# VH-VL binders against C2 domain-containing protein 2 (C2cd2): the designs that were tried, part 2

Target 1, 194 residues: C2 domain-containing protein 2 (C2cd2), of Mus musculus (Mouse) (e9q3c1r45to238)
Amino acid sequence: EPDELRRRESDTLLSWILTRDSWGNQWQAAWVTALNYEAEKRGGPLRLSFQKDPRPQSLQLTVEKVSSVVKSTQEKVVICHVVGETLQFLVSAGPASATGSECQLYDVHLSPFHLKVEFHMEEKREDIQIRWSFTHVPETAIKIQPQAPGEKQALGVNMLSEALEDLFKHLVNAASPSVFLSTKPTQVKEAQSL
Short names: E, the ipSAE of ESMFold2; O, the ipSAE of OpenDDE; V2, 0.75 times the mean of E and O plus 0.25 times the DockQ between their complexes.

## First folded at step 1 (VH-VL)

Design A2 (framework fv_patecibart)
Fold by ESMFold2-Fast, scan of step 1:
Structure A2 (fold): chain C 194 residues (1-194), chain A 124 residues (1-124), chain B 107 residues (1-107)
Amino acid sequence: as target 1 above (194 residues)
Amino acid sequence: QVTLKESGPTLVKPTQTLTLTCTFSGFSLSTSGVGVAWIRQPPGKALEWLAHIYWDDDKRYYPALKNRLTITKDTSKNQVVLTMTNMDPVDTATYYCAHSPYYDFWSGTPFDYWGQGTLVTVSS
Amino acid sequence: EIVLTQSPDFQSVTPKEKVTITCRASQSIGSSIHWYQQKPDQYPKLLIKYASQSFSGVPSRFSGSGSGTDFTLTINSLEAEDAATYYCHQSSSLPLTFGQGTKVEIK
């Protein structure tokens, strides 16, 4: 019974987050920030830069497990494990050396992807903190497509695949994307006649 | 009144698997927020965090050792077990288990009570 | 991973002197720093949690301060029983990490 209550609470929070008008932009920005941080930190033969993808994307998450709900007099923490069908990244990649080609743009897909999502709510705070991390990343889940076709891009794809595999494997236990999401209601501005 | 005690072999041969048990009293791993961690210390060196298990069976591992480590719990027996495969002489260390009193994913938690430690020597 | 650097590595001090140990984090960790005392051949004991909060039963001569990247543990008047190695520990991000330790000896 307590487990069903926890499941219901996590489902409600996840549904609320996914319907927020600011969520998609904050979700994407948090990923870009975290991925770029890890890419710069690791170095290697390739220069990687993750970019905001302006294309509209559907984010579908299924709750597979509710880990726990922790409550205190001033805070509530909800932890859940979710699975998504496809996570898409836009990445600019090129050699770290001056002798290589200019950086080129690639579409990267993770399918499926598994996250641990943590919600931290404080009674007196008007924001909730959301943090997430990969629970695991199998190499066969990573797919790469260049934005512009070419033989030089085809040659670089194997190096990029290895670099991304190493980067994503490290992210399982590395710094996590996080956001603060406002709980304040949005005021509807009255339309004015033109 | 929280107490923890490590038990297991004191001598392990290279390539063997190490299994250590932490037996505790004064708290339950069914209590929301509570966890138990394993930390090791090679002779004369610093403390190294290895793994952590929480009340909800969530598990965390040191990344470089993740493929060698397994942490499990038996809440009814008040025990946490750490298994480490393919032991090497560099894994010679005193192994500790420690209590974490609550869960805070933004600030984390200290290890407020520790076991006495068990020295594990890896040699032929 | 967050690297914690302690200074000094070693300190030999006269009884009743003030001891200051610093811990510097490679990136901001807020107040998610904890200090442990480890006497020879003994297990570590928590002294200070969340940078400045004394743990239960810890003598008042121990205090902590700092935030962000720079943290300090102070022993206001060293007693003979305080000869030990002191470690800082960050709980802000995985993997959890410890400093290299500061050994404090009595002259």
Scores: ipSAE 0.005, ipTM 0.448, lowest interface PAE 11.8, mean pLDDT 80

Design A3 (framework fv_patecibart)
Fold by ESMFold2-Fast, scan of step 1:
Structure A3 (fold): chain C 194 residues (1-194), chain A 123 residues (1-123), chain B 107 residues (1-107)
Amino acid sequence: as target 1 above (194 residues)
Amino acid sequence: QVTLKESGPTLVKPTQTLTLTCTFSGFSLSTSGVGVAWIRQPPGKALEWLAHIYWDDDKRYYPALKNRLTITKDTSKNQVVLTMTNMDPVDTATYYCAHRLSYSSGWEYFDYWGQGTLVTVSS
Amino acid sequence: EIVLTQSPDFQSVTPKEKVTITCRASQSIGSSIHWYQQKPDQYPKLLIKYASQSFSGVPSRFSGSGSGTDFTLTINSLEAEDAATYYCHQSYSLPYTFGQGTKVEIK
């Protein structure tokens, strides 16, 4: 089957998703859910809690490759690889024993980012499941900045920043966000794991 | 430990507005992934989910009751408030608030519940 | 909305016997089913989450199984303190819904 037909199909699906009014909120919620799941699963002396970022984030995705379209009598899967310029996350970080007041907010920027996006469609199902994951995480630059500016850098803060960066790299590599979108107007479903 | 307790009137007249407060401890609604839900149970009947509110002030309501329900939070007071307008005798039920985690697909359940408060709607 | 139908509505069981409660969803919900125990005049308590995962502190005699549309809660050897109404709950999609309940009594 020609790659051009698959690319048109993936472009149509991406356009449908990106033009939905609810997409930004669902995209962010899915990331927050997946990243928090991985953070809790790992445990450790540092607690990371990802938050929805109310600031607008412009997502411009370029399709680099459509890797496969798998069709069966009951299931269709469209897989595409996309690249974006930057992703922004808001995260609180502090000791695992902290209740919130001892946690600090950080802005995390990932640039560039590469995603493998899978569209799962089942015959007679009213939902499309969208799953995605990072690719080439080691090539992605991660910048972590405290939201509270103006503090003089203390001894040891460089080690903490590197520990946080390393943890974020592991979490984003492990995260596999997904969302179920209804093909019906005005019906939205919460993200669910398989 | 996580604890929740419902408070509000136990008797409401038809057409009046019900206001219930959930006061909790052991968690904060400033913590990402945390939410509080309201669930009711008419005498001898099944549980019915009404609404929930998340740490980021995102709100969800049971569609058939959406026009009658308002859920709000006061994070500094550790409280969630449910308001239900135009009460009817069929709304007689025990009302519960419950803790939920929603930042993981493995935690989208109601793990800790308040003791419940019976609200009777009669003239 | 997703309708959950429990079977049976009522069961009277001899102590130490196995109890099986089923919950059927009107559409596929994966493993997004949770089970609660409610004793008379008490609030519900979580027993099983995501079809088969036991919640903390729950006795090992309680187990869950199933996927898709058909789910089962099993009490392997019924004890006197297990007399309660059991409810299934789906978190697959909004609105969240509960089954009608299964009341278990000791003979």
Scores: ipSAE 0.000, ipTM 0.436, lowest interface PAE 19.0, mean pLDDT 79

Design A4 (framework fv_patecibart; at its last look DockQ between E and O 0.36; V2 from the best seeds 0.00; counts 0 for: pae E 11.8 > 2)
Fold by ESMFold2, look of step 2:
Structure A4 (fold): chain C 194 residues (1-194), chain A 123 residues (1-123), chain B 107 residues (1-107)
Amino acid sequence: as target 1 above (194 residues)
Amino acid sequence: QVTLKESGPTLVKPTQTLTLTCTFSGFSLSTSGVGVAWIRQPPGKALEWLAHIYWNDDKRYYPALKNRLTITKDTSKNQVVLTMTNMDPVDTATYYCAHTEYQLLYGDAFDIWGQGTLVTVSS
Amino acid sequence: EIVLTQSPDFQSVTPKEKVTITCRASQSIGSSIHWYQQKPDQYPKLLIKYASQSFSGVPSRFSGSGSGTDFTLTINSLEAEDAATYYCHQSSSLPWTFGQGTKVEIK
């Protein structure tokens, strides 16, 4: 039962985070930035560029495991392992010498997907840092589809699919995107009176 | 089986342009994932990567030498050509070409090498 | 640019003894390291790729290990034909670089 109470607290924290406007505004940008950084560090003849998807995407996450580490009287980290149903990225792929017109857009779907999510809380801060990374598991399926029907492929589908799968496997070990979410409401009267 | 062989002048004067040809067999630069690299070794010194060309004509150069190097391929002749301008005695080295297979995550090893050709830069 | 530092620069080793060569990277390169053997007056030959994967035709006495920044090449029982200079090479980030080499002689 102590484990059940810990899970309930983590579910409440996760739900709180996911409903914040700051999360909705920042999570995709942070993720895309971290993935692009790792992709460009890799180099090679195939250029991958992750892009923000203007279409709405709702993350449906289920908590699997919870742990907590109190690092000091002033600092606590809550670590959740979560599972989601489907995650989508937009990826532009083509030769490194290619211009934007010579690159093709693909939808990449991961289903199911696993994350390690960390909530970093410090006594003197007005915000919580949320960091996350992929956890690679065998059941995660990766599906790659052209963004629009009838697009010509710059590279063969089997070569591109293998390259993207290998890239995602590498990136889950390297990328650690994060956002900061405010824990305090802004009070107009008190903000003006100070 | 995969083989590569370097050819070109063995003696070059300072300031001249060196042109080296790598002629290979047992693979084609039409094959996805295939590349050819150039590596040099000054006498008694370590190996130094110079340039790389891939099947899709993507090219990479060692940054300090990029303004002196040009790499091209002729897929129909199974050849890769390296041109290096403004040769200097310090560029005296054995020049090798090598076969590579593209590896997105781990990068390319130089798995099969040519025998090398010694290029001496002397007045 | 990633610097690879090999140790030692030179070894003189009694036949049948174990040889260990170390390569240290200036930053993490995961397992993206490769080992080459160059015998006197010969071209280099690939021995080990991706830290620990033996290349085709390489004798089983050669092995590699390590991850991150510290890597080793091991020759379990040195043979006379193993007298050579050994180089490590990283393919993690462009530009690709080599270590300075380790010369192994038979004592």
Scores: ipSAE 0.000, ipTM 0.505, lowest interface PAE 11.8, mean pLDDT 79
Fold by OpenDDE, look of step 2:
Structure A4 (fold): chain C 194 residues (1-194), chain A 123 residues (1-123), chain B 107 residues (1-107)
Amino acid sequence: as target 1 above (194 residues)
Amino acid sequence: QVTLKESGPTLVKPTQTLTLTCTFSGFSLSTSGVGVAWIRQPPGKALEWLAHIYWNDDKRYYPALKNRLTITKDTSKNQVVLTMTNMDPVDTATYYCAHTEYQLLYGDAFDIWGQGTLVTVSS
Amino acid sequence: EIVLTQSPDFQSVTPKEKVTITCRASQSIGSSIHWYQQKPDQYPKLLIKYASQSFSGVPSRFSGSGSGTDFTLTINSLEAEDAATYYCHQSSSLPWTFGQGTKVEIK
């Protein structure tokens, strides 16, 4: 049916957008910014600081359940569900006054992760605003592990890790990352794929 | 048994600085996870959190009043002090200090309160 | 800031009846909600911490439930001594905030 073909085409286009270098480059940065914002808001004597994981991340995203809302003649919002394999971060935990040496660094992994993604398109704009939020599903595994066991971890590593896992889950659910994606072709190769 | 008691002036003139002292017993502000908060309540109105200090001297303030508030601790005396500058009649309230124990996942509950002290701001 | 809205503002209840007070958060706060009881001319007392955990010394007739944005304080059988104003409080994000309060009176 023509509607199914249109949906498939739309899905393909959205998938393409999510594979662009401009999106990929901003993806983790946006997460880190949003998570740090939420962590700061939470308060408490412990400071959590999120960082980009320097390890290469495969950003393979699957797009599902695409819907669109026309807000005006010049503004359209596309909403979809996005599934990814792995989301990785580094998080340092320590006293707010602590120097880097006093903070414990943890590897954080989410696998798989589900997102609600919103594409804000305006006719007068040369960029697309992409906003997303985490959707918790039972199959999502959250793993937090110390990157280096520090001698000063007096608190049972397991209890702290569990607490951090729960805290991270809360922060991820509260976070609302966003990026602006340029629609201008940067490389000839990308233009040819259109 | 944990106890807290607020002390300070009960009458303050507009534009003056309020200094309140919370003296506590039954716990130490050197103990990890422990905190002391200040909360106020205008007559017949709801509760309002003002400031919080932790054992590690980390401090939190209500943003709208941040520039007017200072919270400090003297662990050796078991005291926490709150200063609030440029007092106005709108700041008339009962001021409470409360004990907290930090929870990483959920934050702080005010588990034990002082009896409070009524501070009236009037010319 | 997170806004906590309690419902109702006022209740007049006959002894032994069930009392339900709700607190709605403007955004999800997980289980970072606490309930306090304040009797006239007294300081607030903690009843329930973290949505459902009873504080020490609190009668069993008091219970809390909920997660996310909607929370409930329940008094299963109201006693005369339970006449008070009840407040919810969130500790999920700064600034920490309270509900407007629910006054419970005895008929």
Scores: ipSAE 0.193, ipTM 0.725, lowest interface PAE 2.3, mean pLDDT 87
Fold by ESMFold2-Fast, scan of step 1:
Structure A4 (fold): chain C 194 residues (1-194), chain A 123 residues (1-123), chain B 107 residues (1-107)
Amino acid sequence: as target 1 above (194 residues)
Amino acid sequence: QVTLKESGPTLVKPTQTLTLTCTFSGFSLSTSGVGVAWIRQPPGKALEWLAHIYWNDDKRYYPALKNRLTITKDTSKNQVVLTMTNMDPVDTATYYCAHTEYQLLYGDAFDIWGQGTLVTVSS
Amino acid sequence: EIVLTQSPDFQSVTPKEKVTITCRASQSIGSSIHWYQQKPDQYPKLLIKYASQSFSGVPSRFSGSGSGTDFTLTINSLEAEDAATYYCHQSSSLPWTFGQGTKVEIK
């Protein structure tokens, strides 16, 4: 029963997140921010820029494993492992000095994907911090497709698609996106005219 | 054969600007993947990376020193120049330049180094 | 920044003995580790790049291994000319950083 209670709690938290109006945008923004952070930390002459995919994406997450950790009386952490159907990214690759025309755009797909999701709740806090990371990225899960393959690479660096795929796997595994979601309902400004 | 050689003043007074030149041969800084880095070593201490310039004129700096450092290249002269402002006695070190070839997955190794030039900062 | 910790700091070794130097990164760096040899009053020379690839002209007694956070440089049979300080260097994340160095002396 303790395991069923933890799963129910985790399912409730995920359901709450997925039904929020802003979740899709926050999900994509968090990924883009974290991936760009890891790419920029890497340095070198190659610039990888992750971009929000303007195409609508259906996000479906299924809870696979649940564990709950209470760090203190004032702080509660709920950890769950989820499986997603498909995760899509747009990435631009080019030299750091590129003006856009020298960059190549790639569609990157991960299917399926596995995440460790952490819900951090603090007593008297207005927000829940949600952090996630990949726990497993299967070798064959990543598909990278150039948007417009050309006669030559704009990067000026000799590289194979396999090397780019391995680089992306490293960046994805290093990324740890997070968001803060308010648990309080939107407050309407009290109208006082009298 | 790839060779690099550092040149510049050996004595600098506190608050002055240091300018070091790396003159190289055996490669071109217009070749894709090629770069030149500056590394220093204070007497008896470990190596410390300072700055890097690549064939595409992309530049990287050690964050804590970024506001003091400028790295530039002159392809026609086969030279890379490092400028460091507001010198302090703690900046006393042997300064090296080194050749790199970028590897997408593994980054940059400093494969061929210059002989180094000792710069002493003293009043 | 990524901190590289070498061990030991110092060792005095008899000729023909096997020497192992370790380098531990504060976070995973894949295979983006390189090893340099610096003899007294000389400039550093690259020995091993990308964790395990020998640089041109480096004697076969030098080898490198490891991935992720733990790396080793091995000298299979120490020669007198190997007395030097050895440094590891990571190029996985900016800023590029070096270990503190390991000094190897002949006993």
Scores: ipSAE 0.148, ipTM 0.674, lowest interface PAE 4.4, mean pLDDT 82
ESMFold2 (binder alone), look of step 2: mean pLDDT 94; pTM 0.958

Design A5 (framework fv_patecibart)
Fold by ESMFold2-Fast, scan of step 1:
Structure A5 (fold): chain C 194 residues (1-194), chain A 124 residues (1-124), chain B 107 residues (1-107)
Amino acid sequence: as target 1 above (194 residues)
Amino acid sequence: QVTLKESGPTLVKPTQTLTLTCTFSGFSLSTSGVGVAWIRQPPGKALEWLAHIYWDDDKRYYPALKNRLTITKDTSKNQVVLTMTNMDPVDTATYYCAHRPDYYGSGSYLFDYWGQGTLVTVSS
Amino acid sequence: EIVLTQSPDFQSVTPKEKVTITCRASQSIGSYIHWYQQKPDQYPKLLIKYASQSFSGVPSRFSGSGSGTDFTLTINSLEAEDAATYYCHQSSSLPYTFGQGTKVEIK
């Protein structure tokens, strides 16, 4: 039964990615790289810098839908729609004209979040390309909190919310984080779709 | 390597003003994002945060003691000074200064390196 | 201000046993909790930052966990050098506050 087999294969791939401790670091790095790239490309009134959150994050993901596209005997794409409870980012934010001393750290929580995850496989390649992107980001899902509410603040939360909403709306239709997984036990390559 | 050392009087009479100096090396308060804090510990009791100062001269004080505390810095001397007015026997404590790492980076709101502490006794 | 309550206040533990110390916040603080070790007549040393992240040079037997209001510091196999008072510290809101401390002694 082809549909059952494809679903099981997609669940296995997703589970394999998510349970790898070494792989979790690459996944976080790819997110940060893609977010920073998009922020720099967009420009705008604020200077935004995304950073790896040094705190461990609970990765409670539910696969909502699996679909696949067989382009040829040698090329296959598996698409998973995934829902997560909470995705956290650490953001340094300040005015675009800032000298650096006007930037401050904020916690940004996306809850819930929806991802489209694509696994691209080619027979002659020794790697699998994994891409992911937001499917949509509701306004009510974005929660912004300064790291210390009584501490120094460089800008207001509303200004930051507006900038992040603009950034995330463009991420729905723009370059997504991606990574190449080697099928050989030696090397992993990080890549961006540009 | 980051090092800090507290200095000042070890005996203070009630109603007098205490002035403590923190001298440090291995970092500079001219570096964006860095800060220095003062924390005290009465004998046998818990740690109590008092104040901190940032590289850009921005300051925060424990609210209940704000009217008695002044924190200043001399960036060229690598020193931070804490002044506390109207000392009382209940202010007897070991006073520490501590480094706050780069506030634009991870771990910015903690105290990663501490001075050895200086015991200040308030009695007549 | 945010109140941090540690439990237990005191533990006397046999070498190589597991030690668990808890810290409860009066309101949610995310992962903005840090743990310090203070040996008698010494200055505090940072052990764990942001709930579960080890500070440089800290032995692997120390680990932290938790989020929100409930946090735990674990020493998986107690060594003689670990006799100390352990403090949690929150950085979620000013004023910064510390727990009352947990004293760990070797039997």
Scores: ipSAE 0.005, ipTM 0.488, lowest interface PAE 13.5, mean pLDDT 78

Design A6 (framework fv_patecibart)
Fold by ESMFold2-Fast, scan of step 1:
Parts: C-alpha cells; sequence; structure tokens
Structure A6 (fold): chain C 194 residues (1-194), chain A 125 residues (1-125), chain B 107 residues (1-107)
C-alpha cells in the first residue's frame, strides 16, 4: 500500500505540471538553456547550439518509479522516475571556427527517454523548484538526422557523425534543467479602499 | 542492518557543557534524505525531541533549548555530535540518537525507525 | 507546540485481552502520528507509523487507527511480552512532540 500511495502522489504532481499553460515552453527553454551551458563549458572542435523547437509537441510522461524524501515540516523533496516516448531537439552543429554558412541544422531524437525528476517544496515560498536529469542514455535511444535530408559531408562522414553523437550524449548526460513554478492562484484581486 | 550507539560522559557538573557522540553503521549521512536525531528521556518521564541533522547539513532544534544546543556531523566517520551548554540537574536524562525514517506518503513527516541503546547522563554536584 | 495527551496513563490487563490506548492532539495533525513501544530499561522501538502503517517485523496483533486529533493504538490479544510503556509521537509540526506515555502491565 505505501507504493500505491507514492505513485498516486507522483501522478498528481506530474498532472499538475503537465496541465499548466506555460509548461511546454518552460520545459523546452530549460532544456535549451542547460544544454547550451554544457556545450559552451565543454568546448572542443565541434560547436553545438541548441534551439527551441517552434513546432507543436505532445509531451506525455508516465511515472515508472517513485520515492519521497521529507526533510522537515517546512521542506519537502519528492523524487520520481518518469519515462517518455520521444524527446526532440533542434541543434546547429559545425566546426568551432565556423560561420553560419558552414553550420548544419540537425534533428535529435531520444526514444524512449528516462528522467529523474525532483520536486523541491518549501513552506512560505510561492514557487516550487523542479529539476530533472537523464538516469541513463543508451546509444540505441539516440537518433541524429540532418534537417535537410540528402545533404552529406563527403570528407570524414563517419567520423563527423560519430563525434556528433558522442558529444550530444555527453551534453545530455551532463545537463540538469530546472524551472521554478508559481503556486499562486491564477488570478488575485485586491479591494481598493478608495 | 542499521545500528546506532551513543557515547560521552555519564556524569556532568552543573554549568558544564555536555558533548555526546552518535556512531552509526548500516547507512551513510551522504545519502540523499538521510538524517539523525537526538531525543532524551528524564527518569520516569516522557520522551523529548532535542535536535536533528540531515545529509545536507540542515539542522533543526527544539526552540526552548536552541541557545544551548549544537548538532554537527562528520560524514566520513559516520558520526553525529550533540553539544549542550550550561547543564542543570533538570537535564539528567537518558540521551538517545535515532535514524530519521524515509517517508513514502505525501502527507508524512519524519519518524524514528531505529534507535541507539541510550546513554544515561546524570547532572549532579 | 502541539500537545499529545494519552489515555489511560496505566492499564493492568489479563493475557489475551484487548488493549486500547488513545492519543489526542491539541490541533489537527492529519495522520502524522507514530507509536513506540518501550520495555523496562530498554530503548524505544517503532510499532506503527503514519497512524496505521505497521513497521517491519511488528506482530500483527498491533494496529493503529484515527486521523485529525484522535488516534488509537490497539493490541488485539495481549501477550506477556507486550508489558511496556507506549508513546505516541507527532511529526506534523516543529517542535516534534511525544505523549506522556501509557504503561501496560500484566495482571
Amino acid sequence: as target 1 above (194 residues)
Amino acid sequence: QVTLKESGPTLVKPTQTLTLTCTFSGFSLSTYGVGVAWIRQPPGKALEWLAHIYWDDDKRYYPALKNRLTITKDTSKNQVVLTMTNMDPVDTATYYCAHIGYEYDWGSYPHFDYWGQGTLVTVSS
Amino acid sequence: EIVLTQSPDFQSVTPKEKVTITCRASQSIGSSIHWYQQKPDQYPKLLIKYASQSFSGVPSRFSGSGSGTDFTLTINSLEAEDAATYYCHQSSSLPLTFGQGTKVEIK
């Protein structure tokens, strides 16, 4: 029975997040910010720049495993493991010295993907911090494809593709996106004394 | 298996400082969500919570005794130390350390699932 | 601070009889109540957590119930080894507090 209660609670938290009007945009912005941070920090001969995908995307997450950690009556952390069908990114890739004309845009897919999600809640704080990271990214889950099909680099094709995939895997495993979500009512109004 | 053991002086004079050490095994204070608490029991009286500390060094104290209490941890030694200043005969009690249990319920809060054997501290001139 | 009041303070009970111990909180604490058993000259042991959840290895004759302000620990059929003082403990609000204890003795 404790496992059933934990799953119900995690489902409620996930439902709350997924039904927020702003969630899709905040989710993607947090990924882009975290991935670009890791890309700049790492450096190297290849430069990756992540972009927000303007195309509509359906985000469905299912709770796979849950746990709950309580620090005190005023602070609570809930951790759950979730699985999703597909996660997509737009990535500009090219030599570190490249101008825009030498960079190529790629679609990157992870299918399926597994995340550890942490909800940090604090009494008297008007927001909740949500942080997530990949628990493990198998090579078989990653697919990278040029956005303009049929364009290929003749020189070092295998080395370029392999290096790009290795770099992406490193950045994804290092990234830890987070958002702060308001717990305030959707609308507040005050009576004026005048 | 989780085990905890208290150590320190068994006799303290009024106005002196008491220092107690809790040494444990079967868990680590580097583990996310883990904590250790100190609870005391005067002879023939009820249990009284004093303080606790979590893996991230978050500390909580009984408000009426806060100015007298300090709790610290040494994660590498598997130890938690409680210091209590200005001891008085009324502080005579058996002092316990206990593992803070991990909760599985949205509404649940810390409970004490494993306890040390306790150490009797007598405050007398 | 939340005050926990146990009733009765003392019970002398014949073996195999049912024992009921109550704990009343000065304000609502949901289900954040835990029960401990302390035998003479021993350290406390957790019996029931979160009002009704049995701790690992605890005999099935022990059960807990209640919510809000009124909580009960029941020993369905008292055994000789159950002679002890029983304490309730709330973890809903700081400071964490315990009841005054209920002593159960065998007749």
Scores: ipSAE 0.000, ipTM 0.465, lowest interface PAE 13.6, mean pLDDT 79

Design A7 (framework fv_patecibart)
Fold by ESMFold2-Fast, scan of step 1:
Structure A7 (fold): chain C 194 residues (1-194), chain A 125 residues (1-125), chain B 107 residues (1-107)
Amino acid sequence: as target 1 above (194 residues)
Amino acid sequence: QVTLKESGPTLVKPTQTLTLTCTFSGFSLSTSGVGVAWIRQPPGKALEWLAHIYWNDDKRYYPALKNRLTITKDTSKNQVVLTMTNMDPVDTATYYCAHSEGLWFRELSYYFDYWGQGTLVTVSS
Amino acid sequence: EIVLTQSPDFQSVTPKEKVTITCRASQSIGSSIHWYQQKPDQYPKLLIKYASQSFSGVPSRFSGSGSGTDFTLTINSLEAEDAATYYCHQSSSLPYTFGQGTKVEIK
């Protein structure tokens, strides 16, 4: 019975997050920020720059298991494992010495993906910190392809794609995106409704 | 300032349905972690919790009365409504609504910090 | 459901004396106990939450203690305005339940 209550709680938290109007934008922005941070921190001969994807994404997330840690009577950390079907990114890749004109734009897909999601909550705090990271990223789940294939594809694309795939795997495993969500209703939506 | 006020009929006949409205101000029932409870007290007796509604529209009822109770909210009007069917003289009590807050992330552990003035409902023929 | 038993049912106390009210739960409830004061013909007022945390505006003479199954509300120096019935309330599991109440009167 305690496990069922914890699962219900995690389902409620995820439902609340996913139904927020701003969630899609915050989700994407958090990923872009975290991945770019890890890319810059790591350095190396290949430079990656992640960009917001203007294409609609279907975020169907399923809670796989839950656990919770109570740090005090007024503070709680809830951890759940979430599975999704597809996660996609836009990334510009090229030599570290290159400027924008030498970089190629790529589509990166993870299918399926598995996230560990942590909710940090306090009784007297009006915001919730949500942090997530990959628990495991199978190599076969990663697909990388050029956004617009050009004449350059005929010779060196496979070597660059392999180097990009290896680096991307490292970056996603290192990334820990987070957002702070206010527990108060969205004021802009309320003002427009009234 | 948080305020709540109960309203509804003060006299109910046996077998009739009781509908009570709690009108509140000073908080929003869409704020995460906030709830509103209904609690009653028969004359000279102890407090008895009846029902609870939470910011996310989750609802809980006292098990022995579950089949008789319905709790709803209208966040636009700042109101919570309790309906209780098949009233009996033993249901004569002062009915309170109360603002609730607590460790919602820890199995809905709530306290009742601000209460309405209460409304006495007498059930008699 | 969790049953809360208060002791004593009634006590008559001289002003400025210490008052101790006990609440015993039929099973462990951690620290999820709250205390309310109800004066005649008035609504209840929260005094203490989560066993030992004073609610805003409550006089410092009120304090709470305990964990598990045994809890105590203490009034360290009784004032005339403290004549009331005191109730404990558990929120460890649904349904929420209240004790039967302890009536405190001034001699």
Scores: ipSAE 0.000, ipTM 0.465, lowest interface PAE 18.9, mean pLDDT 81

